Miniprotein binders against b1l550. Designs and how they scored, part 50

Target 1, 279 residues: b1l550
Amino acid sequence: MRLPEELLERARDIHSEAPSHRIKLDRVGSFGLKVPVEFKGFLLLAEADVWVSLPEGRRGVDLSRQVEAIYELSNPPKDPFSLCREAAISLLEKLNYADSSGVSIRFDAPLQDGESLKYYGVEISSIASDEIINKIRVEILGMTACPCTAELIRAYKSSEIAATHTQRSLGILEVSTKAEHPDPDKLASIIERAMSSPLRTYTKRPDEGGLVIRSLSNARLAEDVVREMIHLFLEEFGHLPEDTHILAAVRSMESVHMHDIYAERSFSLDEIRKEISSH

## First folded at step 22 (miniprotein)

Design lk56
Fold by ESMFold2, fold request of step 24:
Structure lk56 (fold): chain B 279 residues (1-279), chain A 99 residues (1-99)
Amino acid sequence: as target 1 above (279 residues)
Amino acid sequence: SREEYLEYRKLLLEAFKLIREAQKLLREGNPEEALRLLEKAFELAQRAFELAEDDPFTRLALWLMSQIRQLQARAYKKLGDKERAKELKEEARELEEEL
């Protein structure tokens, strides 16, 4: 049932009252909004979260103004990085009692894969206050081949059989920086290049054989994949501000194990450079 | 194919443009002209839906069809046709459930 709007105009403004307990809140918002975006020529339906901080003296947030801040900017569709940043700034303008705002936008990004498309996960965020902090997380599947099993098989009766188990592995790169968001395609490329072989959406028998042979020739532990991701990231993005924070991780869905293997490293650029220079 | 995607993109961008124009007309109190634009926008979004072969493109087209039905419902409400507005709101909800 829709109530007459004039009743709402006569009611107390509950949101502007002081709360019974004067405790500030870090994130109050609307989550799971559907918004259109344009990413590298593709029109996509993304999912967005919008929020603001709430001072200890204010009981609630005007949710309609939050939703308005992003939807006013979403037609015509625009690139998700601009939408994210502009909506975060608009939130602070529309909700002037907040001292910070944030927007997250997530979608599956298309990549050309032969004559087909494959997709990888992207989530971008912009947090606005007296400055803007930009965050991006990329997740993409690849193939890994176990070097431990490969060595055991090679050593068995001094055989020349090249074999090991292979599995899907999820690679993760997450970057927080004061600079512009890194290009997610470049982050996805770094992850795939760190794996034993990429995954393809459609292959024929000769192409599948080539992927398997490549994975066997490039067997890597989950730990090796994380280290290679960091190495490749530093080559491509070492120019970012020194306080840029990175998380590199792999979850390997091991074919012969009853559980996943996980490896992770978090670092700032200045931290990792000092670590490398100490060798 | 690339050709099919370029047509899909062209259809949706025109639908988005018609939606912007219809929203302006609704704010200005001209629901009859808004409905004319929204009917064309729905046809374009529906054609894009029929061209879509991948889930992400299907999802965007369906979502846009739902948005158009919601705007049509708002226009019919302004014209006093509450029964038609209710039907369109329910259709919009059904389209969103397919997402």
Scores: ipSAE 0.778, ipTM 0.937, lowest interface PAE 0.7, mean pLDDT 87
Fold by ESMFold2, fold request of step 24:
Structure lk56 (fold): chain B 279 residues (1-279), chain A 99 residues (1-99)
Amino acid sequence: as target 1 above (279 residues)
Amino acid sequence: SREEYLEYRKLLLEAFKLIREAQKLLREGNPEEALRLLEKAFELAQRAFELAEDDPFTRLALWLMSQIRQLQARAYKKLGDKERAKELKEEARELEEEL
């Protein structure tokens, strides 16, 4: 049944009422919104989530104000980091009953790959309360070569024939900090450099041979890829606040296994420095 | 190519500008002028869609075309043309389904 607009204007404001059960909620929002952004000169369609906290005495959230907070800032398209932070602040201003707000923005970031583009995953977040906490997650595919199989083949034949299985591996760096978001291209570069070889969207036969040779010459365990990612991260981003939290991980889609291999380490900058200095 | 992308970008930024102006006109109660701008914005977005070589650029252009159709539907509803408004909302939904 469709109701007249005048009647809808007279209806109770159900959202401002108290609920039957007075339980606070941590995140109430609109998820999966499509929003335009401009990232490093590229106009992209991103996916956004927006939310606020809801105190125990308020029944619901005004969803139209939530959606307004991000869409009002999305034309003209702007860089996703500014959009994320500004929308989180706007949410707290528009929904003043909330103690905190959050915005996340996800997109595939273009990266030049010869004459074409390749893409890696980016998700950024800003969570606003008394302070703003910024989070970024980068995911990029690379190639890994198994060192155990390489050594077994070398020892078996006692020859200079280099062989092992190779596979695609997904590298993950996630950073949560009070500072500005790290540059996602730098995070992606760290992940690729930690692997045996980068992946290309299109490889001509001579270039393909070079990538394979590089992979065989740089075989690494998934555990050592994670360690290398951490080492490279500390070299480039060791200047971030000491309470910055990092997750470094690799998911390897093994060519000879039915199941993925996964390795991860999470840490704060303070924690990892104490760990390294103790050795 | 770089030149093709720059034209794509130029077309979409102009479409975004026309959309901002049309939304202002709708708020001011001028749906007829808003429709004129939205028809031009749709043409620009469609040209950008035809230039798009990669899926992310195709997706943005399609999404913008859908947004323009939704705004056009709101403008026709304000003018009392409910049949045209319904047609445009359906077209917007069809464009969204391709995303």
Scores: ipSAE 0.778, ipTM 0.936, lowest interface PAE 0.7, mean pLDDT 86
Fold by ESMFold2, look of step 22:
Structure lk56 (fold): chain B 279 residues (1-279), chain A 99 residues (1-99)
Amino acid sequence: as target 1 above (279 residues)
Amino acid sequence: SREEYLEYRKLLLEAFKLIREAQKLLREGNPEEALRLLEKAFELAQRAFELAEDDPFTRLALWLMSQIRQLQARAYKKLGDKERAKELKEEARELEEEL
């Protein structure tokens, strides 16, 4: 049942009142919105969160104006970076009592994998205030091979046998910067190249053998996958502002263990350069 | 294939355009003309759904079909056909459940 529209002129504007407890809020918004985007020629259904800050003197946020800010920009579909940035700016314009706004957009990004597609996780954010901070998180699965087990098997009876356990590992790169978002395909490529081998969506026996041989040839500890991710990131994105913050991580779903292993490092560009150059 | 995806993309972009035009017509009080555009938009989205081979592409087409049904329901409500509007709203919900 829809109530008569005429009641709106008689009802109190609850949102503009002062709250009984005058406490500012950092994020008040609508989460889990479905929005269309266009990523590198692909039309995709993404999930978006939108929010604004709320000053201590305002009781509530007009949520319909928040969702309006992103939906009116989503047709025709556009790239998620522009959508994020433009929607964050629109939120501050529409809700001028807020001192900051934010938009996050999540989707599975297609990536060519021979004749088929594979997908990796992307979350793009823009947070607007007196400046804009751009954040991107990329997650992609790869294959890792344990070098410790490989060495033990090699040493077993002076072995001609090349073997170790292999497993799926989730690589993560997250970047926060005042510059434009890094290209997520390049972040995904960095993660895959740091692994022992990429995962494929479709593999025949000759290709499967090649993946296994590559993984055995590139056996790496989870710790060294993270170190390689950082090395490759610096090669490609060392030009970003010095206060850019990065998190590099791997979660390995070990095939012979009941638990995952995890390695991570977070850093700013200026911090990691000083660390590396001191050695 | 790439050719199948390009057709999928073409169908959906035209559907998005028709949706935007229909939304404008609804704001201007022209629900009958909006319904003509929405009928065409739904046919395009359904054809795109039939072409989609991967889950992300089927999800977008299905979501768009649901959005079109919601707009059709709004148009019929403006025309005073409450029962048709209710049917279309329920169909939109059923389409979203398949996501």
Scores: ipSAE 0.744, ipTM 0.923, lowest interface PAE 0.8, mean pLDDT 87
Fold by OpenDDE base, fold request of step 24:
Structure lk56 (fold): chain B 279 residues (1-279), chain A 99 residues (1-99)
Amino acid sequence: as target 1 above (279 residues)
Amino acid sequence: SREEYLEYRKLLLEAFKLIREAQKLLREGNPEEALRLLEKAFELAQRAFELAEDDPFTRLALWLMSQIRQLQARAYKKLGDKERAKELKEEARELEEEL
């Protein structure tokens, strides 16, 4: 039942009323929207969050206008980077009481793995205020081999290739920058290269064997992986603004323990450069 | 296959185009013509769904089919056909539950 438009005009605009408590809210919006995107030629369904700030003097946000803003920009499907930026800007334009807006888009990004596709997790976001901050988070699984166990076995059996336990490890790179979003495929590649080996969707036995051998030959602690991720990141993305913030992390889903091993480093480019230069 | 994906993509992009046009027509007060375009869009999305091999592509096609049904329901509601609008909304819901 659509209420007559006349009734809508007579109804108090609840959203524009003064709140009971004059408190600014940082984020008010719609979360878990489904939006189409085109990512590197792939049409995908993504999940999106859209929000704006709410000033202390306003009771509520016009949520319908927020949803409209992103959907207007989503047909035809476009790259999620532009969608995030444009939608964030559009939100501020459409909701003039907001001093900040944000858009986050999440999906599993296809990545070519031989003749097949594998997927990694990506979250692309933009926050608009006086400036636009672009954020990207990439999560991809790889494989790590434990160097500690390898060393123990090597010491015991004197074998060149020591058996060790392997585990799936989730690598995470999160980048927040005033520059354009970094390429998530490059970030994913950094993570994979930082691990003992990548994971493959389809392996024939010979290929599987090769992958395992590679892992065993490149045994790494979670700490090693994080440090390698940072190193590779600096090589590829060291040109980003100095105030660019990075989170590099690894969660190793240990096969020998019931708990996961986690390692992380949060840093800005200026901070990490100073650290490296001091040694 | 790459060829199947290209066809899938083509079908969906055409469906998206028709949806945009239909939405415009709905805003302009032409629900009948909008319905014609939406019917075609649904057929395209359905064909895309049939071509989809991977879950992400299947989900997008299903979502689009659901969106089209919702728009069709809106158009029928504007035409005064509340019963058909309700049926289409239910179909849209069923499609969305498969996501």
Scores: ipSAE 0.629, ipTM 0.869, lowest interface PAE 0.7, mean pLDDT 89
Fold by OpenDDE base, fold request of step 24:
Structure lk56 (fold): chain B 279 residues (1-279), chain A 99 residues (1-99)
Amino acid sequence: as target 1 above (279 residues)
Amino acid sequence: SREEYLEYRKLLLEAFKLIREAQKLLREGNPEEALRLLEKAFELAQRAFELAEDDPFTRLALWLMSQIRQLQARAYKKLGDKERAKELKEEARELEEEL
């Protein structure tokens, strides 16, 4: 039943009323929206979060306008980077009482793996205020081989190549910058190259053997993986602004222990350059 | 295959176009013509679903089918056909549960 328009005109705008407590809120919005995107030629269904700040003098946010803003921009489907930025800006324009807005878009990104596709996790975000900050988080699984066990076995058997235990490891790169979003495929590639080997969706026996041999030749601690990710990131993305913030992390799902191994480093490009130059 | 994906993409993009046109017609007060376009859009999305082999592509097609059924329900509601609008909303819900 649509309420008669006359009743709508008589209804108080609850959202514009003064709140009982005059407190600013940082984020008010709709989370878990489903939106179509086009990522590198692939049409995908993504999840999106949209929000704005709420001033101390306003009781609530018009959530319907937030949802409308992102859906208007989502047909036809567009790249998630542009969608994120444009939606964040549109939110500030449509909700003039907000001094900041944000959009986050999450999906599994397809990556070519021979004749098949593999997927990695992506979260693309933009925060708009007096400036625009772009954020991207990439998560991809790889494989690590333990160098400690390999060394023990090598010493025992006097072999050049020693057997060792292997485990799945989740690599994480998160980048926040005033520049454009870095390419997530490049970030995923950095993570894979920092590990002992990538994972494959389907391997024939010869290919599996080759993958294991490669892992054994590139045995790395979780700590080594993080340091290598940082090194490779600086080589590829060292041109980003110095105030660009990075989180590099790995979670190793250990095969010989019931607990996972975790390592991380958070830094700005300026900070890490100073650190490296001081050694 | 790449060819199958290109066909899938073509079908969905055409469906998205028809949805935009139907939404315009609904705003203009022409629900009858909007329904004709939405039915075509649904057929295209269904064909895309049948071509989809991977979960991400299947989910997008199902989501779009659900969105089309919701728009059809709105159009029938404007025409005064509440029963058909209810049926289409239920179909939309069933499709969304498969996501």
Scores: ipSAE 0.618, ipTM 0.865, lowest interface PAE 0.7, mean pLDDT 89

Design lk56
Fold by OpenDDE base, fold request of step 24:
Structure lk56 (fold): chain B 279 residues (1-279), chain A 99 residues (1-99)
Amino acid sequence: as target 1 above (279 residues)
Amino acid sequence: SREEYLEYRKLLLEAFKLIREAQKLLREGNPEEALRLLEKAFELAQRAFELAEDDPFTRLALWLMSQIRQLQARAYKKLGDKERAKELKEEARELEEEL
């Protein structure tokens, strides 16, 4: 039963009322929205979260206006970077009681792998206040080969290429910066290059053998992968502001063990540069 | 193929354009003309769906088809046809469940 429009006009604006407790909220919004985006020429359906801050004197947020803000900007579909930034700004304009806004967009990014597409996980975010902070998280699977087992086998059997166990590993790069969002394809490339080998969607047997051989030749601990990711990141993105924050991480889904191996490092560009220069 | 994707993209972008125009017409109080554009948009989205082989592209086409059905339901509701509006909302829901 649709309530008569007349009843809506007479209804108290519950959202504008004073709350029972005068407490500011950092984030109030709609999560799990579906929005179209254009990522590097690909039209994709993404998931989006939108939120604003709520001042202590206001009971609730007008959630419908938040949803409208992002949907108005999503047709025609645009790049998710611009969509995040523009939507975050639009939220502050439309919801004048908010001093902060945020938008997060998640999707599987297509990456050309020969004649096929492979996908990696991307989360693009922007937070607007007096300034705009851009965040990007990239997750991509690769393969690692264990150097410890390789060394044991090499010690036991004199072979140029020592057999070792391989596992699927998830590499993670998260970047928060006042600059523009880093290119996620470049971040994905850094992760893949830091691992023993990339994964391919369609490995024919010959290609599979080649990937395994490559991995054996580039055997790396999870710790090695993280350090290599940081090194490669500094080479590619060392031009970012000094206050840029980075998380580099790897989760190795171990084939020999029932548990995963995890390694990470969080740092700012200024901190890591000082660390490297001190050695 | 690249050619198939370019055609898919073209169809969807045209559908998105028609949706924007239809939304404008709905705001202007012209639901009849909006419905004509939405019907064309649905046909384009359906053709795009048929061209889509990969899950991400299939999902976008299905989502767009659902959005068009929802807009059609709104237009019919403005015209006073509540029964047709309900049917279209149900179709929209069914399309979303396939996502």
Scores: ipSAE 0.626, ipTM 0.868, lowest interface PAE 0.7, mean pLDDT 89

